# VHH binders against Sulfite reductase [NADPH] flavoprotein alpha-component (cysJ): the designs that were tried, part 11

Target 1, 215 residues: Sulfite reductase [NADPH] flavoprotein alpha-component (cysJ), of Buchnera aphidicola subsp. Schizaphis graminum (q8k9d3r237to451)
Amino acid sequence: YKPAVATVLLNQKITGRNSTKDVHHIELDITNSNIVYTPGDALGVWYQNSSQLIKQILKLLSIRISDKVKVKDKIITIFEALKKNFELTTNTKHIIQKYTDVTQNKFLKKIISDNKKLNNYVKKTPLLKMIYDHPKKLSSQQLISILRPLKPRLYSISSSQSEMNDEVHITVGVVKKQISGTIHLGGSSSYLSQFLKIDDSVKIFVEEKSNFRLP
Short names: E, the ipSAE of ESMFold2; O, the ipSAE of OpenDDE; V2, 0.75 times the mean of E and O plus 0.25 times the DockQ between their complexes.

## First folded at step 6 (VHH)

Design m11 (from k3 with D100T L101Y F108Y; framework vhh_7pa5_2)
Fold by ESMFold2-Fast, scan of step 6:
Structure m11 (fold): chain B 215 residues (1-215), chain A 120 residues (1-120)
Amino acid sequence: as target 1 above (215 residues)
Amino acid sequence: QVQLVESGGGMVQPGGSLRLSCAASGFTFSDYAMSWVRRAPGKGPEWVSTISGSGDSTSYADSVKGRFTISRDNAKNTLYLQMNSLKPEDTALYYCAKETYEWGEGYYSWGQGTQVTVSS
């Protein structure tokens, strides 16, 4: 298994004038990538967080975009770290517990002390919304301590390599959730649907299904 | 792991009918809206129809409205597409598609598809 770089050939909203779904079809050029796949395999895609999302989070936590952090072997700005190295859209019970600990927020302490409330909260509250509702001045180090590393996302491959000329195709549903009058977007789906343009490069890999059977 | 297996495609003459099926596994079927999406030769994919998890709400693309009917059997974890009055323009690979509500994943998972060919 080795990561490769693909070029975007097509990024098209799946059409139907009465569609209630925002679904995108993405075609990627894998020429010279050494990528091999079969129908039913998944495509892993590395994405970047939007600048707007990063700026919103940093503003709510009173962190300067120019603050520097160590990520692996490099010293970079917190802005660049959040863009490429950390997941910013998904909320989890663990993140909620960590955020509660660093902020000492009384409302969130009540949430984490009640299993039913915590289960309901994590389902309906994306990370940005939790921070928006309960802002607190944090250091860049405190912020990094509560976040998860950015991992590639998996998408079902809809193309056949024997039929497509060095292409892999995926379908991406844009994750939108409207909470308190604001639309909250998923990280990977937002990147793939809104920010990837034709001729852009994207880092990918194939996750094989070992027991695949043809229909 | 989400698995979707489409079946029921084939060759028919214009005006004919076909019923597509999609067997779903690896998730709680009744909790998710399901869609049919098709890809015609030389064209990008086109959304065809969606049905809510309960089956109470349906929607259709203008090109198929009045001719196609989407339905589901939640007890059997199966999605259906009844296609009537088929036209040559309906020739495509048809895919069963599912969305996820988990933040950060944001994909519609679909299977290998089933081929529908409408020709005289």
Scores: ipSAE 0.000, ipTM 0.201, lowest interface PAE 14.1, mean pLDDT 78

Design m12 (from k3 with D100T L101Y Y107F; framework vhh_7pa5_2)
Fold by ESMFold2-Fast, scan of step 6:
Structure m12 (fold): chain B 215 residues (1-215), chain A 120 residues (1-120)
Amino acid sequence: as target 1 above (215 residues)
Amino acid sequence: QVQLVESGGGMVQPGGSLRLSCAASGFTFSDYAMSWVRRAPGKGPEWVSTISGSGDSTSYADSVKGRFTISRDNAKNTLYLQMNSLKPEDTALYYCAKETYEWGEGFFSWGQGTQVTVSS
């Protein structure tokens, strides 16, 4: 694939009258992108984490927004790294184990010592909730050592290029988990539904159906 | 950890039918679109069908359209593929696939696969 930059033409909530689901229809201008797609293809979208989410995490961990980290071969601010380079919404067993190790948190040590408790915890506890429930002062380098790299998300293409030469359309279900009165948003779905506005630019690629990888 | 376990494959005569199942665990099944992908011996992977998380939207490869039906049961965390009017060219290992953020798995998690053989 090759990345292209698209401009947002429409971002509209389309959920029906009796549904509690939040679904967005997004139309992207692919003029001059050289993007070609067919039915069954997926659209890959590079997203960015929200500034508010980043600031919440940094505050809970007592990390200055201007602190610098080494990501691959570059030295950048922790804020820039969290915005573009790391996934901040999903928790995994590996992240929980790493967070437990760097924080030495007594409660989390009990969770990771019991495989059943760990399985229950990971399914119910987004990353922000774990940090919120168990805050600890960390260095910026310790924080990024716990996190997973941010990867583009794939969405099913709902448009036909034969009908809309210069547009690609996707339908995005907004991932919202309400835990203990707090709303936890999915990274890509919240970016696309809440933060991406008309005339904004988004980095995309087409994942052709024939290019799927098998194990 | 995402786990996908396919079953229901087997050997059938041309014109026969098979129903494939995929038992999913380790994620909120209804939040994700699911796909079936197949690989015939000596060929690359071929996408077969996709169904949205809610089950309301489906899409099919031209080669199977009108013969195969994808469906899901979100209460049972199970994906299905009903295959009718099977042809020798449908012979392949069939995989259940899910989008994933897990490191090292690319954009999709795959199951182990279930073999479908159509021969006269």
Scores: ipSAE 0.000, ipTM 0.116, lowest interface PAE 17.1, mean pLDDT 78

Design m13 (from k3 with D100T L101Y Y107M; framework vhh_7pa5_2)
Fold by ESMFold2-Fast, scan of step 6:
Parts: sequence; structure tokens; C-alpha cells
Structure m13 (fold): chain B 215 residues (1-215), chain A 120 residues (1-120)
Amino acid sequence: as target 1 above (215 residues)
Amino acid sequence: QVQLVESGGGMVQPGGSLRLSCAASGFTFSDYAMSWVRRAPGKGPEWVSTISGSGDSTSYADSVKGRFTISRDNAKNTLYLQMNSLKPEDTALYYCAKETYEWGEGMFSWGQGTQVTVSS
């Protein structure tokens, strides 16, 4: 897969005012890219985490926005690392285990010692909620040691390149979860629906339909 | 800030030759693969050629293979495209393109382009 940079031509909510679904139609300019797609292919989109979410997490962990971290072979700010390099919305058993280890949190130690409690906890507790419920001062390096790398998200391509040579279109459903009275937003779907504006740039690649078909 | 500035385009007759240059700045030139991409009137962008950062590997579109040669001078931060046996079908705006890997993610940056016109 070869990534390219596309420019946003349109980002429009397509569901009716009274619809239970928040769905956006996004059109991207792929002029001067090497992007080629056929019907049935998917578009991979790199997204960025919201500044608000990053600031909330850093505040709860008493980390300065300007602190430096080493990510692979580069030294960058924790803010830039969290914005572009790490997934911040999904919780997993592995993340819970790592967070418990670095915080030494007694409540979480009881959760991870019981497989049924751990399974229930991970289903009901997004990453931000776990950190909110169990805050602890961490170093920036400790924080990124817990997190997963940010992966691009795949969306079905709704356009035909034979009709729209220099454009690719996708439809994005906004992911929202209500947990204990709080709304938790998906990373990629929130970025694409709420934060990506006309004339913004976005990193993309095409994943061919043959890669989705089971043998 | 990455900057790519193409030059060397112009008008030539069929069978003629041109050498395109791309002056690169704002990054360690020898660490990145470089490409030439063109856009013909009424058509979408077409990849033409790529060269590895070291210059040891090159690849070409079938339409230009044997006629075009991509090369680089890492000491001068310059990419070249030697175009021989030019055809009317080679008429296009030619872009210098950098494959940029922003921390484990691939992307492309494009220059402003230089116009090549092949006509009698």
C-alpha cells in the first residue's frame, strides 16, 4: 500500500435531521497522486486524535504538553506523539494490564486477577474512563509504553474512478458510546465527521477488495 | 519545510530530448526515494519513474521504459529525468515527487511542475 495526501472537497452530513444515525459523505481530491481503485476497494484513512482528548489525558496523568518522548527513531513532543502516532479511544486487556503495572492501582490489580471481571471491565470502560477513574502521575515515556500504535481506518469506497477520475468518495458513520452518563467518541469517525474541513489534507491509501475475501 | 522546484521543461519536436531537474531542500535528500509524475491534458496523473535514496534502484512506467532515465546527485540535492526520443504523447506537466515517511507512515509531497510540450 502506498500512501498519498488528498484534499477534502466535501464533508456533508447525509442523514436526515431526525435520523438516529450520524453519517457523513466525504469527497477527496486525488489529483497528482498514484491512487488507483476499482469498485469494491476500501480507502484507508490516517486520522488524528483531538487536541481536547489529548489535553484531558495529559492533565489526568500530570504530564506537560511539551514533554519529549522517543517514538521509534525520533524525539517529539508528547502532544504530537498522541496526536499522530497512538490510538487513544480503545481499551484492551493488554492496555489494562500495562496501566495497572505502571500505576500499581489496587482496584485494577483486583480486576486483572479475575478473568470474568477483566472481560466485563474492558467491555464497559473506554481508555479515557479508566484513566479518569484511576488517575496517576506518569512520565510521558510510561504513557506511550501503554498505548497501541495508531492504525489507519478502512472505509468502503462509494465512487467509481471511471466516472470520477480525480476523486474518491467514502461514507463514514460516527461512532458514539454512552457509558455511565458520558458520551465517548470514536477516534477516526470523530476526526472525519467533526474536525476534517474543506481544503484540509488527509493521508490515504487504497486496500484492494481481494484482500478482504476469505479463501 | 520541504521544497521541490522543477525546471528544464519546454517545447521540442518529436524525437527530441529534454533533461528535467528538481532542486530539493528542507530534508535529508539521500534518505528518501524520489519520483517523477506527469499530468497530460485531459488525463489524470501518471507515475513515470522512481529512484531509491541511494540511487541503486530505479523503476519506470512501461510507456517510457528505454527512453527515459532517472538519476540523482545526492551531493547537490538534485533529481534528474533525461527524456530521449520524445513523442507527442509525452506532452504533460511534469512533477517532482518525494515519498515522505512521517514517523513510520508513507506519504507523497509534490513540486509545482514544469511543462513539456512535444509538437511539430
Scores: ipSAE 0.000, ipTM 0.095, lowest interface PAE 18.2, mean pLDDT 77

Design m14 (from k3 with D100T L101Y G104S; framework vhh_7pa5_2)
Fold by ESMFold2-Fast, scan of step 6:
Structure m14 (fold): chain B 215 residues (1-215), chain A 120 residues (1-120)
Amino acid sequence: as target 1 above (215 residues)
Amino acid sequence: QVQLVESGGGMVQPGGSLRLSCAASGFTFSDYAMSWVRRAPGKGPEWVSTISGSGDSTSYADSVKGRFTISRDNAKNTLYLQMNSLKPEDTALYYCAKETYEWSEGYFSWGQGTQVTVSS
């Protein structure tokens, strides 16, 4: 696939009569991109983490925004690394294990030693909540070692290229989880629904269904 | 290594229902769109449905739209396909598939698939 830069033409909240969910219709200008898509293809969207989320995490871990880290053989600030290079919303068993090892947190050690407790904890605890509940001073490099790379998210294409040659449309459901009285938002869906505005640029690619490898 | 294990297939009469499951491991499940693909005897693979990594967006082949529902549980690393109003032409081996963001990512384990037979 080849990444292209698209411009936002429309970002509109849509609510169906039989839906209680927040849904957004997003239209992107793909003029001069050489993008071609067919029914069944998905749109990959590169997103960025919110500055607010990054600042919350760094504050909880006592990391300076200006601290430097090495990412892909480049030295950049931890803030830029977290904005563009690392996923900050999803928690996994592997992340919990690494966070426990780095922090030596006694509560989390008990969680990871019991498969049932660990499964329950992963289901109920976003990354930010784990850090909030169990803060510890870390170096920027220790934080980077825990996190996973930011990857583009795939969204089903809702437009037909035969009818809209210069546009690609996606429908994005806003991911919200209510955990212990706090609302937690998805990274990509929040970026696309709340932060991406008309005339903004977004990096995209088409993932073709024909590129699947089968047995 | 990517591991995908399909289950839930079986024999059902026309008009019946089945729910397929796919247990995924070896990758960060929530980062990848997942698809169901089927292969009928003597035919090539047919794409059935795709769901985004977040679960926010879904798409379906025209042949199954309105009858099948794709869903996922990212906390359990499991993909589902609810199949209603089954027809004889839905008879196939069903595979779950991990979509890649990079052509050079390499090989994927598609599992053995799960057989769905619709006959009277």
Scores: ipSAE 0.000, ipTM 0.128, lowest interface PAE 17.5, mean pLDDT 78

Design m15 (from k3 with D100T L101Y G104D; framework vhh_7pa5_2)
Fold by ESMFold2-Fast, scan of step 6:
Structure m15 (fold): chain B 215 residues (1-215), chain A 120 residues (1-120)
Amino acid sequence: as target 1 above (215 residues)
Amino acid sequence: QVQLVESGGGMVQPGGSLRLSCAASGFTFSDYAMSWVRRAPGKGPEWVSTISGSGDSTSYADSVKGRFTISRDNAKNTLYLQMNSLKPEDTALYYCAKETYEWDEGYFSWGQGTQVTVSS
């Protein structure tokens, strides 16, 4: 795939009355890009994590926002690394195991030693909640060692290039869960629906329909 | 894979009628509310109507109330929009819409749309 940068032309909430879901229609300017698509192709979107989420995580782990880390042979601040290079919303068994190892948390050690408990925990506990429930002072390098690289998310293209040669349109369902009294937002869906504004730039690519149906 | 295929658009004179259809597959149709959304050239998308999964609750945008009727046939996995007393401002591409939380965080699925043109 070939990445390109698009500019936001429109971002509108389009959820109808009597709907239990929040949906946004987003239109992107692809003028002077080399982007070619057909209806039914998917648009890959690189998103950024919110500054508020990053600050919450860093505070819980006693990490300074100005601390530096090595990412792909570059030295950058932990804040910039968490904003652009790492996924911060989804928890996985792998992350739980790594977090347990670096923190030596007694409760989490019991969770990871039992496959049934681990399966249950990962389904119920997003990353921020695990860190909130079991905070521990970490170095910035320890933090990024447990995180997964940020990957683009795929959205179905709703526009036709034959009619909108300079635009690509997507619809985004907002992911929002309330767990133990705290609201947890999806990374990509919250970025696209709440934080991405008209005239902002976003990094994108096209995934042809034949490759869209991944397991 | 969710599939939505709209049909029934065309050209009509002001005051005319059209019936749009949306054939749905790849999900349990009766479990989901369905909507019609339209986009006129030069305008953003406009929500038109929604119907509950059971079909017992409907809602309409003020611009179409009393003229449009949304309905569904759950046995045939088909959504309908009956459009009466059509006006030039109803000219738009009409999309059948279903919401889902698929693909990690979830996303929304539409069909490719069906064009409605109201002109004299």
Scores: ipSAE 0.000, ipTM 0.135, lowest interface PAE 11.0, mean pLDDT 79

Design m16 (from k3 with D100T L101Y W103Y; framework vhh_7pa5_2)
Fold by ESMFold2-Fast, scan of step 6:
Structure m16 (fold): chain B 215 residues (1-215), chain A 120 residues (1-120)
Amino acid sequence: as target 1 above (215 residues)
Amino acid sequence: QVQLVESGGGMVQPGGSLRLSCAASGFTFSDYAMSWVRRAPGKGPEWVSTISGSGDSTSYADSVKGRFTISRDNAKNTLYLQMNSLKPEDTALYYCAKETYEYGEGYFSWGQGTQVTVSS
């Protein structure tokens, strides 16, 4: 895909009385980007993880925010690595297996031995909750060995280029959930809804073969 | 595979009523909040209404409050929008929108839409 830089024209919270969900309508200026799209195509967005989420994870694993890690032959702080290079909100079967191996957690070993239990666990347990329920002191390098690389997130495009040559529009939902006294925030949706401001730049691309097609 | 199929749109005169439906499949319907969003010709998408997974909580855009009612039947995996006292300004393509999330993060996937035209 060919990445482009867009400028935020509008970022509006739409839902006023939904206690569990916020919905944002985001309009991006794609003037001079040479981007082409069709309704139903997906918009990929590069995002950064929340500093609050990073700090919570590091605290549970007894890792110092200033600890250094090697990422693709660069030495950076674990905080910077988690902010820009790794996905932190999604739990997967692979992550659960790696976390179980690193921690040797007896409860998680029983979960991964049964496909049905594992399927149910991954659906109900975000990464932060698994770490919260089963904390273990890890090195920063051990932590990043478990995680997946950060990839752009895809959102359905709701605008039509035949109507708006210079804009692309998306609708983004964000969820805040409390589990065991901890608030869980989404990565890309939190970045788009709470941190991305009017006139900010955002790196984007169009995915034409998206399974999120409208027509 | 998540599928959303809207129906119930059509042409109606000002002051009339329509009931939109959205048949959902490929996910546990009762676990997700559902929304109706619309797009008028030449405009961006506008949120209309949201209902919680259990159906206990609803919210509405100010422009439709008191005229539209969102509801769901979790046993039938179906979302509804009852639209009363329709105005020409309600003319739009109406989309059923599901929050797609990996617990704690959401974005909306849209159905193919159903056209509502309010004209004399």
Scores: ipSAE 0.000, ipTM 0.144, lowest interface PAE 15.0, mean pLDDT 77

Design m17 (from k3 with D100T L101V Y107W; framework vhh_7pa5_2; at its last look DockQ between E and O 0.48; V2 from the best seeds 0.00; counts 0 for: pae E 10.9 > 2)
Fold by OpenDDE, look of step 7:
Structure m17 (fold): chain B 215 residues (1-215), chain A 120 residues (1-120)
Amino acid sequence: as target 1 above (215 residues)
Amino acid sequence: QVQLVESGGGMVQPGGSLRLSCAASGFTFSDYAMSWVRRAPGKGPEWVSTISGSGDSTSYADSVKGRFTISRDNAKNTLYLQMNSLKPEDTALYYCAKETVEWGEGWFSWGQGTQVTVSS
C-alpha cells in the first residue's frame, strides 16, 4: 500500500467531560491526494511513537538516544528508528522470548517455559511494562533485534466521500491505562488523538473493507 | 466481515419515544462493547451510550441520561436503544458502533445509521 499525505483538520472529543470514555473524531484533509473511499472502508494510518515513550524505554535499557543503528539500508539514530520504524506498545510471545534471551532474566525464563503463563503474561503486560519490571542494559542493535517493525493501523472510516470529497473522518478511542508504575498509551490512538495537531501531516491509505455503507 | 445494520428510526413529536435496533454479524457479539453514536446536521458526531459485552455495565452522555436506555440481546446479536422523552435536539443520524480495543489501538466500527427526527 502506497501511503498518501493527509493534513489534520480537526481533532474533537465526542464524549462528555464527565464521561469515562475518551473518544475522538478526527478529520483529515486529503486534498491533492488520489484517495478514494466508500463508507465502510478502512483508513490505514502510519503513526509515530511518542518521544516520551522512546526516552523512557531507552533510559530503562541504558541506551543513548544518539546511538546509531542500521535499519534496512540506512544508518540512523536509535531514537529515529524507534520513532518511525518499530512498534513499542504491543507485546508478543516472540518479543518476550527474544527479550528473555538477551537479558537472561530468570523471571521471564520461568514465564516462557510455561505456555499458560506466557499466554497470560503477554495478554497483561505491554512492552514497556515488561522492560520496566525487568530492565537490562542493552545495545541499540540488541533492542531493534527484539522489536517488531511498525505497521500501520486500520480505522473504520466514519465519513462519506460523496459528502466530503476532500476529507476523511475516523473515530478513535483513546487507550490509556495505568499499569503499575507506568502509563500505557496506545501507539496509534495516542498519536492521532494526543500528539497530532491541526495542520500536522500524517501518512494514510485506504483499504477496501466495505461490508456496509454509511450515509 | 463485521456488519452492523441499524433500524427503528423515524419521525416523532417532542416527548415521543423510539426504539432503535442494531443487528450485528461477522464477529462474536458478546465479546465486544457496543455503542450508539449520533450525528446531527451540521455538527460533528456525538457519543450517546455504551454497553459492555456482557451487558453488565452501561454509560450515557449527559445529554441523554435518564431518557435513553441502551441494552443488548447477545443471543440475538442485537443492540438496542430505547429513546424516551425525545427532544428536537435529539434529531440525528444514529449509528451502531462496535468498539475494538487492543494494545495500542482503539476504534469504532460503524453501521449505516438510522435517521431519527424529532419535530412538532
Scores: ipSAE 0.433, ipTM 0.777, lowest interface PAE 0.9, mean pLDDT 91
Fold by ESMFold2-Fast, scan of step 6:
Structure m17 (fold): chain B 215 residues (1-215), chain A 120 residues (1-120)
Amino acid sequence: as target 1 above (215 residues)
Amino acid sequence: QVQLVESGGGMVQPGGSLRLSCAASGFTFSDYAMSWVRRAPGKGPEWVSTISGSGDSTSYADSVKGRFTISRDNAKNTLYLQMNSLKPEDTALYYCAKETVEWGEGWFSWGQGTQVTVSS
């Protein structure tokens, strides 16, 4: 995929007051991007994690925001790495196992030793909640060793390039889950609906419809 | 793969009626709420109406309430919008949209939409 940088022209909530749904329409300026798309193609969007979420995780793990890590042959701050390079919202069995190994947490060792308990735990416990419940001082390098790379998310393109050559439009539903009384937001949908503003830049690519499949 | 194909648009005079259809495929239609969304030239998108998967619950934008009726035929995988008492302000490209549940698929309109023009 050839990444390009687009500028936000519009980000508008389109769901009515009586709707239980939160839906945003986003229009992106692709002037001089060399982006080409056809109806039915998908738009890949690189998102960023919120500064609040990153600071919460770093505080719980006693990691300084300015600590350095090596990511893909670059030395950057842990804050920048967590903002742009790692997924911070989902938990997986693999992450739980790695976190248990680096923390040596006795409760989590009991969880991972039983497949049924592990399956139940991963369904009800997002990453932030696991760290909150079982905090431990880690190095920045230990933290990134347990995390997954941040991958772009795909959205259906709702515009036609023959009519809007300099723009690409997507519609984004906000993903939220209530877990143990707390609302947890999806990474990409939260970034696009809450944090991305007019004149902001976003990194994008086009995935042809022949390669794009919905679940 | 989700596919939505809108039809039924056209030109009509103020006070007239049109019935829009959306043929859905690639998913279990009755499991998902469906919506109509429109976009007028030079204006942002506007949510028009939503219907629950079962068809038991409907909601409407204030601008169309009492004039438009959303319905569905789950046996035919088809969504409808009956538009009565049409006004020039209803002129727009109309899209049907499927609700998404996971990681930011968003609302989808797989088709190009269907154009409604209300003018004398």
Scores: ipSAE 0.000, ipTM 0.157, lowest interface PAE 14.2, mean pLDDT 78
Fold by ESMFold2, look of step 7:
Structure m17 (fold): chain B 215 residues (1-215), chain A 120 residues (1-120)
Amino acid sequence: as target 1 above (215 residues)
Amino acid sequence: QVQLVESGGGMVQPGGSLRLSCAASGFTFSDYAMSWVRRAPGKGPEWVSTISGSGDSTSYADSVKGRFTISRDNAKNTLYLQMNSLKPEDTALYYCAKETVEWGEGWFSWGQGTQVTVSS
């Protein structure tokens, strides 16, 4: 893929105030980026995790925000590592298995041993919810050992470059779920909708439709 | 894999009605909220309506409330949009969209859309 930097031109909530859905239309300036896209392509976006989400996770795991951790060849604070380097919202079978192994949690051991229960748990339980329900004191190094590297998120492009040569537009549904009184925000969707401001830079790339091998 | 095919668009006079359909395949349809989004000529996309996976919860853009009804048939894997009292402002390419169950992915999997044209 060809990474580029775009500038935010517009970030507008397009759902009404009385709507239960929070959907944003986002326009990005790609002038001089050499980005080319066609109908059916997707836009990849690198996001950052929110400070709020990071602090919630660290509190539940009894990890100090300034604690140090080794990431590749660098030693940085756990806060800085979680901001840009790791997925904090998406839960996966592998993350659940690793968390279970590190924590030795009895409930999660039962979930892991039944593939149907594991499949259902993955679909219904974001990462923060799992940690909230089953907290444990961990080291910073243990935490990053269970997490997956942050990957860009793909959004369907809602513009045509023939109509708007220097812009790309996406529609973002904000992911929110209230689970046991706690609101869980999607990492990329909340970054794009809540934290990204007009004139901010965002790192992007185009993913061609053929790379998804759809029928 | 995931496939969404919109149909039912066409040309209609103001005050008329149309019913859009979206045939879905390649995923467990009832597990996902579904949406309609439209794009008018020369404008950005506008969210129209969303329905929960079970069909029990619906929501609408202010511009279409009282005129449009979203529905789904989970046995037939089909999403619908009943559009009544159509106005010239409703002229657009209408897309159905599958919402993700995974956090942070936003909307992915759009069809090619179905054209709705409201003119005298």
Scores: ipSAE 0.000, ipTM 0.263, lowest interface PAE 10.9, mean pLDDT 80
ESMFold2 (binder alone), look of step 7: mean pLDDT 82; pTM 0.824

Design m18 (from k3 with E99S D100T L101Y; framework vhh_7pa5_2)
Fold by ESMFold2-Fast, scan of step 6:
Structure m18 (fold): chain B 215 residues (1-215), chain A 120 residues (1-120)
Amino acid sequence: as target 1 above (215 residues)
Amino acid sequence: QVQLVESGGGMVQPGGSLRLSCAASGFTFSDYAMSWVRRAPGKGPEWVSTISGSGDSTSYADSVKGRFTISRDNAKNTLYLQMNSLKPEDTALYYCAKSTYEWGEGYFSWGQGTQVTVSS
């Protein structure tokens, strides 16, 4: 697939009466993108992590935002790397294992030694909460060694290219999870619904309909 | 679990009208945009129309614009497609579809579909 850059034309909240969910209708300008889609296709969207989340993580780990890291063949700041290259919202057993290894945290060592405790911990403990509960001074290179690469998210296309040649439309639900008095936001959904503004650029691709077979 | 049940299809002559219904259950209906998608014999799925969760915004494929009207009744958890001035090329299985978003997965849940045949 080839990524293209689209410009935001509209980002509108469209939740219904008595809805507890935040849902947004987003329209993207694909003029000059060479994007072609058909009904049943999905739109892949690259998102960026919020500066607030990045700063919270870096502060807990005593990492300076201007510290540099090597990502593939490039040297960039840790702030830019976390903004564009790494996933920061989900926790996994593998991440917990790596964080335990690099921090040598005694509590987490007991968690990972017991499969039942580890399964329970991963279900209820987002990445930020684990770091908050068990902070440790890390190098920026140690931090990125723990994290997963940021992957684009797929959204159902709600428009037709025959009707709207130069536009693609998606609907995005915002995920909010309340844990121990803290709100944890989904990465792509919060970016698209709350932070992406009219005239902003977003990186996209079309995922062909191979996964959306009808009966 | 999410359930979508389409009804209202049938056989009609060119120029006729049909109203399709989709009864939704297993999720908060008003929180989700809903779509009608059709598949003609030997062809891939064709998106027909979408309506926002609130009902405030609608969109249509060029092939049906001006002839079809999508609507919803959030109190009854029901989606509708009013089809007027039907043409032989509108012959297809019509599916009610719930869009998925947060988890990055495509169209979430298809019903069994309802057959529309336009012939003289």
Scores: ipSAE 0.000, ipTM 0.138, lowest interface PAE 15.9, mean pLDDT 77

